# Ledger of designs, part 19: VH-VL binders against Large ribosomal subunit protein eL28 (rpl28)

Target 1, 132 residues: Large ribosomal subunit protein eL28 (rpl28), of Dictyostelium discoideum (Social amoeba) (q9gs21)
Amino acid sequence: MSQDLVWSIIKKNNAFLKSSHGLTLSAEPGNLRNKNSLKYSGLARRTTIDVAAVNGKVVVSSKIVKKAAFPAQSKKTTTFSTVNTRKTARFVKTLATQYAPELRAAALGRLHRVQSALRSAKKAAARKAKKN
Below, E stands for the ipSAE of ESMFold2; O stands for the ipSAE of OpenDDE; V2 stands for 0.75 times the mean of E and O plus 0.25 times the DockQ between their complexes.

## First folded at step 7 (VH-VL; framework fv_ecleralimab)

Design T5 (from T1 with light chain S31N; at its last look DockQ between E and O 0.05; V2 from the best seeds 0.00; counts 0 for: pae E 6.4 > 2, placed apart)
Fold by OpenDDE, look of step 7:
Structure T5 (fold): chain C 132 residues (1-132), chain A 120 residues (1-120), chain B 107 residues (1-107)
Amino acid sequence: as target 1 above (132 residues)
Amino acid sequence: EVQLVESGGGLVKPGGSLRLSCAASGFTFSDAWMHWVRQAPGKGLEWVGHIKSKTDGGTTDYAAPVKGRFTISRDDSKNTLYLQMNSLKTEDTAVYYCARDDWGFAMDYWGQGTLVTVSS
Amino acid sequence: SYELTQPLSVSVALGQTARITCSGDNIGSYNVHWYQQKPGQAPVLVIYDDSDRPSGIPERFSGSNSGNTATLTISRAQAGDEADYYCQVWDYSSDYVFGGGTKLTVL
């Protein structure tokens, strides 16, 4: 099934759609901008990259949808500690070269946001610990 | 207290070479990524390049204007950062700062800078 | 290459609030850092990761970043706040990128 066909089916009806201030956003895995569009769709695109926070760590994932007749997905996942932020960035940077320029920027942007969030969480936890 | 002290600046002719040093103290130097940043007289800050920690591979990266001419290195045993500048140009005239980048944060500490003047 | 744009200068009256902007394409997706540089001195980190303050930086300094604009806010401006301020990001294509700097004058 083509990306366009898949998009035509799911663009208005999927579990990840969210409405906010008159805008339709997407929380789907692989959507680096949270935009409900084919350009950023983690569901419709055959090749996707994702950066997420999981259990206090950075998780980078790539997904490749194989032949239409065999919709099996190949997923590769790499997990990083927040201590090695530059290593993670280099990994994402290298991986992102396989994608369109807008997705490259999106991937790095997502990484920055994820890293920032994790650091903030860590600081908050530390502050809480000091109060106890 | 974290301290960074640059040295080696001076006057040099176009096409000449100069080596800057940055002496670090007050922190585990070997764990830090280190940067060179320069500032031309009356101008803004310009990133020159960085060197990673040994644990992160110890590799370097450079800004386009200095690639192929400048080399960053480090001696962790001496807590010293270096900037070898070859084929210097007049546009390389600037105060050169070394700065620490600790664990993916911003450049949180800077040296006082050393002036490099390239003039005929 | 990724570019950051700052106003050349900003003026603020003593005790008032100064706001210095840093504009870039989707800059809200990046972590923005801010440096203060007084005449004849080295830069000093005043804000990192959009809104975090290093130890020793007064609470009068705050940062925000969304959309295409990051903002450094200096409340209750003091004479000592007069300086050049630079924003900075790390980008895929341009590595470390600084804004052009903003001269803050305290009147």
Scores: ipSAE 0.021, ipTM 0.670, lowest interface PAE 6.2, mean pLDDT 88
Fold by ESMFold2, look of step 7:
Structure T5 (fold): chain C 132 residues (1-132), chain A 120 residues (1-120), chain B 107 residues (1-107)
Amino acid sequence: as target 1 above (132 residues)
Amino acid sequence: EVQLVESGGGLVKPGGSLRLSCAASGFTFSDAWMHWVRQAPGKGLEWVGHIKSKTDGGTTDYAAPVKGRFTISRDDSKNTLYLQMNSLKTEDTAVYYCARDDWGFAMDYWGQGTLVTVSS
Amino acid sequence: SYELTQPLSVSVALGQTARITCSGDNIGSYNVHWYQQKPGQAPVLVIYDDSDRPSGIPERFSGSNSGNTATLTISRAQAGDEADYYCQVWDYSSDYVFGGGTKLTVL
């Protein structure tokens, strides 16, 4: 999935409308799919991967189809600071490669956009704080 | 030169409690994810759990056999990892290692371990 | 509940090539790590990410991973290679999983 397509999906999701800086970063949960999504959506269980910004950190959420018999284990979230970009990228790459290779490019593209947006929000907050 | 030194092992009766410590040096402990791994006598390695760095949320995960009984914590001011073990069972008898996860979800440095024996 | 299976033992003649397998469902999609453990010692990471060597590990140690099998290969086996070897993956639902270990005997 292209960066522009991933970014347009993020803009449509308004989960961060109450940002204190007037900046909105949104992600649509569970819509990182390849172009054959109708074929996969006709099944009862599918793997999803979501990457979002929450309180200045990167949160990766997923549901794993192979573990659908254990709903409490089928959804998991993992949080990373923006400082640990190497471990975050490896986590997303590893997770997608193991469980949803068709989502790997889209998930990494979304990660890039979330990290870029967090960097921009930090710069904007720093400028606002200096002005008072 | 990374060093990890476990301590606190010993003999304890079933149902008892024990706290293990792992003193870390030679790296920035506060940036590391840390693991506990155990090995029963004559058996293989078994992951016990981990704790993330505070900057990555500071949260813990545990293997199913120890969930609810074991608690991993860290004190970054003392460069020390802890394992609190409660409601111990004979099946918990093992050498307990602490290990560092620099990145990549592999354990690149290990301590020499401390023996925990749970026996009547 | 992800499981990794290793043979209990493997024997190799001095100077020959040893191969230690680690089997798991679709393990080829995982990053496989390998540890060497000598008697009375802590484990040492010898291969990570299927095939990469940490600094200080001789090039005689190599790894591969595809399909349902990962393999640790030790060429030109030396007496000092006699040890237990464990494979390990990170599985999102089961967290960290080790294989049962393989005792390598050098004859």
Scores: ipSAE 0.053, ipTM 0.662, lowest interface PAE 6.4, mean pLDDT 80
ESMFold2 (binder alone), look of step 7: mean pLDDT 94; pTM 0.958

Design T6 (from T1 with light chain S31Y; at its last look DockQ between E and O 0.05; V2 from the best seeds 0.00; counts 0 for: pae E 7.2 > 2, placed apart)
Fold by OpenDDE, look of step 7:
Structure T6 (fold): chain C 132 residues (1-132), chain A 120 residues (1-120), chain B 107 residues (1-107)
Amino acid sequence: as target 1 above (132 residues)
Amino acid sequence: EVQLVESGGGLVKPGGSLRLSCAASGFTFSDAWMHWVRQAPGKGLEWVGHIKSKTDGGTTDYAAPVKGRFTISRDDSKNTLYLQMNSLKTEDTAVYYCARDDWGFAMDYWGQGTLVTVSS
Amino acid sequence: SYELTQPLSVSVALGQTARITCSGDNIGSYYVHWYQQKPGQAPVLVIYDDSDRPSGIPERFSGSNSGNTATLTISRAQAGDEADYYCQVWDYSSDYVFGGGTKLTVL
């Protein structure tokens, strides 16, 4: 099934749709911008990249179709600590460039925001610990 | 209180060498990425290079104009950052600041800078 | 190389609101940081991560970032706000990038 066909089916009907300020957003895994569109759909796209914060770490997930004739879907998950941020960025950039160039900017943007959030959380925790 | 104090600036002839130091205090120096940023007289801020923490590999990177001529190093036991400048050019004339990197994105603390003048 | 563009100068009347822009290709995908530099002084971080303020920075300072433009907003401008302001990002290809700086004059 083509990603277009899948999108046509799920674009208005999926569990991840959320309404906010008159806009329809998506909270689906693999949606780097939380936009309800085929471009960013983690469900409909054949190739997806996701960057998320899980348990204080950066988790990069990818679904990649290597060959059109042999749609072996390889799903990979790579976990990075909050350190080595440049290494993580290099990884995400490389991954996106190779398999989803159109998502490169979005993926890197998400990574930055995830890293920032984790950093802020860590600092907040440290400050709290210091006060106690 | 976080403090960064640069030293080693001065007058040097083109082709000469100079070594700057940045003495850090008030924080765990060994955990911090450190930067050198320079500012030519009457000009804007220009990133020179950085050195990562040992935990993050301790690697360095440099701006294109100084690559191959400048070397950044650190001595964590002395809480000191260094900038070795070789083959100096007139365009290297600037106030050189050391700055602490906040998790590799922003520079949250700066020294007062040290002036390097390259002139014949 | 990634580039950030700032206006050379901005003027604001005392007590009014100043806005300093920083433009870059898809800058909204980056976190933008802002530095204040007064004459003869070192730069001071005034905004980080688009809109967060370091401790000690007045609430009059705020930041936003979307699309191709980041903005530093200084409300209720004071004489002491007269300074050069620089935006900055990190880019994978270009490393740390500063804008050209904006001179803010308080009239």
Scores: ipSAE 0.052, ipTM 0.703, lowest interface PAE 3.4, mean pLDDT 89
Fold by ESMFold2, look of step 7:
Structure T6 (fold): chain C 132 residues (1-132), chain A 120 residues (1-120), chain B 107 residues (1-107)
Amino acid sequence: as target 1 above (132 residues)
Amino acid sequence: EVQLVESGGGLVKPGGSLRLSCAASGFTFSDAWMHWVRQAPGKGLEWVGHIKSKTDGGTTDYAAPVKGRFTISRDDSKNTLYLQMNSLKTEDTAVYYCARDDWGFAMDYWGQGTLVTVSS
Amino acid sequence: SYELTQPLSVSVALGQTARITCSGDNIGSYYVHWYQQKPGQAPVLVIYDDSDRPSGIPERFSGSNSGNTATLTISRAQAGDEADYYCQVWDYSSDYVFGGGTKLTVL
């Protein structure tokens, strides 16, 4: 395989891995751009799970609906190295199962895509470095 | 073999400070998430907090009763976990264990514990 | 915060089967881990991920988890099984949560 082809693959995968393409299902699709107090309040109480690649690492972000006395959702972010793929998958699976089971398959699918692309980019870069 | 050895426990007056250490061997310490768990005399296990591996960002989380008073840190060059305890209360009296968190968010290896007694 | 409830004590006749329960809201959606602690000793992990055994744990130890209850089962109970047993989960909002512990007495 030529270096131009390998570089094209690495370049595309690297750009994808730097992108903050998260998964979010919390917003009410028909009213996101038409803000009002009633719609915004309902949207602010929805659970979300985002999975994205940031700086070559996997970042899982979530907003969790808590007790009704808490007017705003708490947002939490956890960063995982690519070397601990099993722990990352368990984290996303457990989080979704606990608080948003309808998002579980989508979140895990997105995680798989991000992890696979990151591993492929690292593997291709390592092979290019060894070939001199 | 995995070994975890806590040290630094002792008698401290309320409001005082104490630093615990946990010496680790037999595994790649820098890749592990590490925990402190305590057990008051005659009582059950209570999670104190953890620190993630440096590869996972090295951040900490704490149980509510100790947040703001206790600080977990690690020195990967010495394979050592630390617990800095400030503003100690009598309720902090316990045996303090360090524990390794392998994948799965479970504590698969524990140290022998070190006793902290907070008393006037 | 998330809570786990265990009975304070369970008794079992030598050679019989002991069952120790751990109750929690929708605990069947969590991975449950179990620890054995003998007096004056550190806890030892005996079951992880609901039903898996670490290396060195006898096959007499098994676990299950569904609905609102996880159960540690010890078949052919031996005197050496007498100990305190704790269930534990990781919960996103409460972090690491332990049950209150169950003292198993082998008669």
Scores: ipSAE 0.047, ipTM 0.654, lowest interface PAE 7.2, mean pLDDT 79
ESMFold2 (binder alone), look of step 7: mean pLDDT 95; pTM 0.962

Design T7 (from T1 with light chain S94Y; at its last look DockQ between E and O 0.03; V2 from the best seeds 0.00; counts 0 for: pae O 7.3 > 2, placed apart)
Fold by ESMFold2, look of step 7:
Structure T7 (fold): chain C 132 residues (1-132), chain A 120 residues (1-120), chain B 107 residues (1-107)
Amino acid sequence: as target 1 above (132 residues)
Amino acid sequence: EVQLVESGGGLVKPGGSLRLSCAASGFTFSDAWMHWVRQAPGKGLEWVGHIKSKTDGGTTDYAAPVKGRFTISRDDSKNTLYLQMNSLKTEDTAVYYCARDDWGFAMDYWGQGTLVTVSS
Amino acid sequence: SYELTQPLSVSVALGQTARITCSGDNIGSYSVHWYQQKPGQAPVLVIYDDSDRPSGIPERFSGSNSGNTATLTISRAQAGDEADYYCQVWDYSYDYVFGGGTKLTVL
């Protein structure tokens, strides 16, 4: 079954995916949580991780701001099919652990919700195809 | 039994081209991300690049020294990984390994390697 | 690029415990993988995810990772453990990075 068809069914049957298609999670590098610190409220550049369903696949998008002595900024997008559940979870967990540990739980939770919605849409499409 | 067998290595002059092949068996090749790793004589391992499974978009990433000169491709109907090397330099002289990445961003199975020598 | 540093060589007496280090800035936030390469052979994965063993790797091989150092530990060293050992990480910004390798000599 085509990924365009799967995506169309997901959008029709799950309003959650519309609201979450462009969801972006972010963490402010170098944020200071001490109640007595007044030097900075945050940085203009922030690490972000976004997990969404696009064309029936899981797409992980990120902007990385490194904190090492030689910082680098990286933006990239990685696509996973729904059959690669283990590799997708490993990718998101590892990325967040390296660059935004405060986002790890939220990113994995979002991934689980996206994967569940795609699985439900695949079952619905299979039932429709069997009736034809 | 997982097996990976590289071929196509040889002697080539600087500026030349060469295509390496990696024949795969014993696993579902179309589900795997595949890597090329090289080792200059007497030196350590150096990642060259990888290609994602077709279902994961089939895209490639390369190490900086080879970007723009090397191209990784795959033919899932033949269970074969390829490395096209163009504009070869003497520093590209190495044994080239293909390797499988099942899920962990690590290389769990390796081929025997094929030697590429770039010399005037 | 992200850099991993290993000692060039480590020696261990037969039957004793060898420790091979892999140093990197905040390497504890990475998943570290280890490969064994015997002369004239391809590398073999011996540890992944800091401390996990692939099927067929004896329990004598173990690993740890915290702070700025990951360590491969080989207890009850045997002559057949003599090899080069490489650490490796996946870095989201710089992709796959290997350490320079450590030659383990069993005395």
Scores: ipSAE 0.301, ipTM 0.725, lowest interface PAE 3.9, mean pLDDT 82
Fold by OpenDDE, look of step 7:
Structure T7 (fold): chain C 132 residues (1-132), chain A 120 residues (1-120), chain B 107 residues (1-107)
Amino acid sequence: as target 1 above (132 residues)
Amino acid sequence: EVQLVESGGGLVKPGGSLRLSCAASGFTFSDAWMHWVRQAPGKGLEWVGHIKSKTDGGTTDYAAPVKGRFTISRDDSKNTLYLQMNSLKTEDTAVYYCARDDWGFAMDYWGQGTLVTVSS
Amino acid sequence: SYELTQPLSVSVALGQTARITCSGDNIGSYSVHWYQQKPGQAPVLVIYDDSDRPSGIPERFSGSNSGNTATLTISRAQAGDEADYYCQVWDYSYDYVFGGGTKLTVL
């Protein structure tokens, strides 16, 4: 199935849709901006990049759907610690060049947010440990 | 080659205003977070504030001493960073640097700075 | 607010190893960056993320960060290494914090 066809089917009906302040958002994996649109759909698009925080690490994932008729996906995952901020950024920047411009920008944005969140969490944990 | 060039510094009276500019080249300016950092004569480095990329919301944060008085903005179409300084105080006297943050929460490139002197 | 403490000055003999410390509460939980500033010049990033070197920075410069102390190490000190050195971290709510700076003198 084409990504357009998939989108036509799932755009109004999928498990990841969320309503917030009159807006429909998406929490689907691979949706870098949490927007319910084909442009950012991790489900509908054949090729996606994802940046997420998992167990205190930055996880960068790529998805490729090789054949429209088969749901099989190729996924590659790379994990980074927060102490390698620039290295992680460089990696994402390089990887992002393989994707559409809109996903490149979105991936970099998500990386910043994830890195910020992980740093904050790490600091908070450190402070808590000191008090105990 | 990455280049940052500050301008707009000068002498101003307390309570006055001044706007600094930073012209950027050699990189995709719109993707970068940008900082202002100042250094009083004979003193250390002091962070003034930053502005995020548009992709990351384009929001700003400021150091406590300048909050409410200073405003950072950017024009990506001109590859220019701005620092609007209002209600200037004598303690604001410093060389003001613009610096790029290339996703490291560090400033990897700095301009040569522009001197701001606040004196009666 | 988070604070970083550096010695005011450090001296090193030519060809010897200089160590500049940056102390902060649980600084090991932060990513520490180091800047070199020579008189009349803008700061230059010499170490980022505790121990990584930007392109163009010689291997004589190294960094470590553990516990409450980060350290910039300059091996085989040269006359050109004489400068002010600043440590820096990013803290809560995007507060960027610099140390007070250390004057390195090469004897």
Scores: ipSAE 0.015, ipTM 0.670, lowest interface PAE 7.3, mean pLDDT 88
ESMFold2 (binder alone), look of step 7: mean pLDDT 93; pTM 0.953

Design T8 (from T1 with heavy chain K52R; at its last look DockQ between E and O 0.02; V2 from the best seeds 0.00; counts 0 for: pae E 10.4 > 2, placed apart)
Fold by OpenDDE, look of step 7:
Structure T8 (fold): chain C 132 residues (1-132), chain A 120 residues (1-120), chain B 107 residues (1-107)
Amino acid sequence: as target 1 above (132 residues)
Amino acid sequence: EVQLVESGGGLVKPGGSLRLSCAASGFTFSDAWMHWVRQAPGKGLEWVGHIRSKTDGGTTDYAAPVKGRFTISRDDSKNTLYLQMNSLKTEDTAVYYCARDDWGFAMDYWGQGTLVTVSS
Amino acid sequence: SYELTQPLSVSVALGQTARITCSGDNIGSYSVHWYQQKPGQAPVLVIYDDSDRPSGIPERFSGSNSGNTATLTISRAQAGDEADYYCQVWDYSSDYVFGGGTKLTVL
């Protein structure tokens, strides 16, 4: 099934749609901008890149469909510590450049946000620990 | 100074097993991704597999020719990388190198290698 | 699987410039690394990320990558530059991929 066809079916009706301040956003996995659009749809796109925080780590997930006839959906997940941000950025940049250049900026943006959030959480936890 | 020293190579019969070791020094081993790369006599470099750092999940990936037969592991307390080779084939004959990947996706330091010969 | 193609051999006169190519489909979208291997020795990283040099590598070594071809350039070739050179990339589906290697002869 083509990306366009899938999008036509799900764009107005899926479990991840959220309304906020008159805008329709999406919380679907693989949506790097949380925008309800084909460009950022984790559900409709054949190739997806996702960056998330899981258990204090950065998790990068990718799905790449090489051939339409053989949708061997190869989903790969790679985890990174927050210690070496450069390595993680290089990974995301390389992956996006190779298979989804249109998502490169969005992926890197998400990465920075995730890393920032993780750092903040760590600091907060440390502060709490000192008070106890 | 970064040093990598492979050991455990030798002569083995087809179907046999061998375990290689790589002793690392001169850097924080636990933070590095580590690779095994082999080179058959008179041939080019062939990636065998890698293991990520524990902090990056400690996951492993393998080249198709060795999947299911080879296992990469590490002991960070001993600064040692391992390659368990089972069901060895004659085409596995090669010098096996361990290499560091500290930056990601490139091997910046290599050991001198250890020779594995699989022959009847 | 992703593949890298190198010429089997390249010759260069002493003091001249050698160019070793590495071809791959859309290789310009990859980060290409280069290794030097002298007889009986382990490989040495000489270029990483297309054009960056590790510490200790002479500035005579340079790299470029665009389109379908990456190039290792060795200017002012010396006798000691005679070696096998390998390009390498990381590919999502194929993991780490080496070229077949190029024998550089300094005449």
Scores: ipSAE 0.498, ipTM 0.858, lowest interface PAE 1.3, mean pLDDT 92
Fold by ESMFold2, look of step 7:
Structure T8 (fold): chain C 132 residues (1-132), chain A 120 residues (1-120), chain B 107 residues (1-107)
Amino acid sequence: as target 1 above (132 residues)
Amino acid sequence: EVQLVESGGGLVKPGGSLRLSCAASGFTFSDAWMHWVRQAPGKGLEWVGHIRSKTDGGTTDYAAPVKGRFTISRDDSKNTLYLQMNSLKTEDTAVYYCARDDWGFAMDYWGQGTLVTVSS
Amino acid sequence: SYELTQPLSVSVALGQTARITCSGDNIGSYSVHWYQQKPGQAPVLVIYDDSDRPSGIPERFSGSNSGNTATLTISRAQAGDEADYYCQVWDYSSDYVFGGGTKLTVL
């Protein structure tokens, strides 16, 4: 069976995988305990990395806070096939190392959990297809 | 920081009703699927049912023994999960846990449970 | 209607390796999760997706899943590992199923 058919079965039968579930990781300089919360001064300025499952694929997005007179934020979103797990891990590691090194372990851990969830969904879809 | 706290357990006669609550904190409750799992005294874990996030349709599923008698609901504005139990039977006697299903379709955080005793 | 079978009890000598099995028809096609429950406490997830450890779980906990058997392995068993252990699967269409539980005794 084609991979597209497998993923259409998953999307039809599992609403959890159709929607993005993500905990946004955030980093502020000098505050390694900061999660998705505003501490110190109350400013909403932070670098974030998000890893989620969207349409049966891994989506990595980031918001990078630049320090300037008017902060220019660079928002990047990259979508990976579930087949490219090593490439996805290298991308997340590089992104976190460069822009939010204190988040590297958490971002890779979240990537692993998202990939595990998608792998579990593929097992279920393959089992249902085999029972046809 | 993730906390789940069940409440509302107690003694109820057969045929009675009881409503359990689970107060959640430390995560975005509205994004999570939530479960009820029960454990009769001295017995194993038994899945009761779950409710999906509103974004995922907000739908519920139940184990066969409780279908039609139990209703799971959520109030995302209060970060609270509910279990309405009607037509209670003595075999419903158990500690009731709420649990979060965040990833891997596994229950990664559990409350400490609340005891429901159904007896004459 | 899917069933998971675990032994009622397993004993292990202190410092030795314990293996707790979870049997089910073609369980290798499911993702298996494992929970530890100590007396008077809530369950704690110790293995997910067959073999992955959540943060904070010692690496002496490991898991495998193939064919009709999933196995939780606890190397260098400690007194603090004495607990009930449950396996669990999800049939992605409806049911969450737990095994009956295994009481691990550390002698």
Scores: ipSAE 0.006, ipTM 0.602, lowest interface PAE 10.4, mean pLDDT 77
ESMFold2 (binder alone), look of step 7: mean pLDDT 93; pTM 0.955

